# Designs tried in a protein design chat: VH-VL binders against TBCC domain-containing protein 1 (tbccd1). Part 5

Target 1, 147 residues: TBCC domain-containing protein 1 (tbccd1), of Danio rerio (Zebrafish) (Brachydanio rerio) (a4qp31r305to451)
Amino acid sequence: PPGSRLVLMSQVCKQTLAKDSEKLNDVNIKLHRCSEAFIYLLSPLWSVTLDKCRNSTLVLGPVRTSVHIQSCENVRVVCVAGRLTIGGSFNCTIHSLTPTRPLLLPGNASLTLGPFHTQYPTLEDHMASAGLAVVPNLWNQPLLFGV

## First folded at step 4 (VH-VL)

Design s64 (from s63 with heavy chain S103L, light chain S32Y; framework fv_ucenprubart)
Fold by ESMFold2-Fast, scan of step 4:
Structure s64 (fold): chain C 147 residues (1-147), chain A 120 residues (1-120), chain B 108 residues (1-108)
Amino acid sequence: as target 1 above (147 residues)
Amino acid sequence: QVQLVQSGAEVKKPGASVKVSCKASGGTFSTSYAMAWVRQAPGQGLEWMGLIIPILGIAWYAQKFQGRVTMTRDTSTSTVYMELSSLRSEDTAVYYCARDYGLTWEFDYWGQGTLVTVSS
Amino acid sequence: EIVLTQSPDFQSVTPKEKVTITCQASQSIGSYLLWYQQKPDQSPKLLIKYASQSFSGVPSRFSGSGSGTDFTLTINSLEAEDAATYYCHQSYSSLPYTFGGGTKVEIK
């Protein structure tokens, strides 16, 4: 069923990874300990977790449920997501389109938030597939937790 | 330092086609960025032509140039190409490639430009 | 198509004076506006992104402001090296991404 499969991308280092495959439709993605990487995942995704990634840029297709960023450093994320949470992270930039307020957990420093402004040929279809076609963007209204 | 190096000036006759190259160098992941093409006629403003995502081989063209423009890449040489066909005198311009960082439309680095002159 | 209208078309300014350039969009574009500087016989260079965020290495005398349809680029104290044409650029529309007509700034 949709949302049941997990794809683990571990230790993607010093490379560019680009995927726009229908095989990633409704998949949970976990990126773990990626460094010096530039990653395009241009499919409608179920969820994305970034854990302990460093010096990397991620450009994501629409994420139905959540994007969670944990313990990352010098990372740039461009995403559309139902929910965005970020914790324990330093010097990260997130450009997002989220219908819910971004949640800033404890341990963050030097974060920059901006709106989603990426375009690619199938984006509108992917937004519809992820249930995000007609939603407001609350990127500039973060919630602070544990400050 | 990231550098975009374009091919040299071209002189073409009306009806011909021209292929301009843009080689990315100096950056570890230069070919991972999207690459846009923007032209500027002498004494005039900037006009966006389209973009390519080199790693995926996907290109998107401005409506005005659809049917006449083709953007391609060679990832082994970190080079993108813009080919414009059925040239007319109005196509005389400097053609620039520009890097789009992470598909965020931040054209942070530009090539030096290639002058294409179309004359009878 | 979103049309960007810049004013003035031309400005001749004494060194150290403040320069203000405006860019008006034909429809709301949020903050999806960038500013570029182009010196004679050179390629454009990015100055400001997302309406007000300075690109790295850009002198602090340059600043951007605005949202929606009305945007401004300010040079607080004009230096000789700032003689250039300045362009606004919108990235809101899915395509085409369009540029303003340009504002030429020269030193008196």
Scores: ipSAE 0.013, ipTM 0.573, lowest interface PAE 7.8, mean pLDDT 84

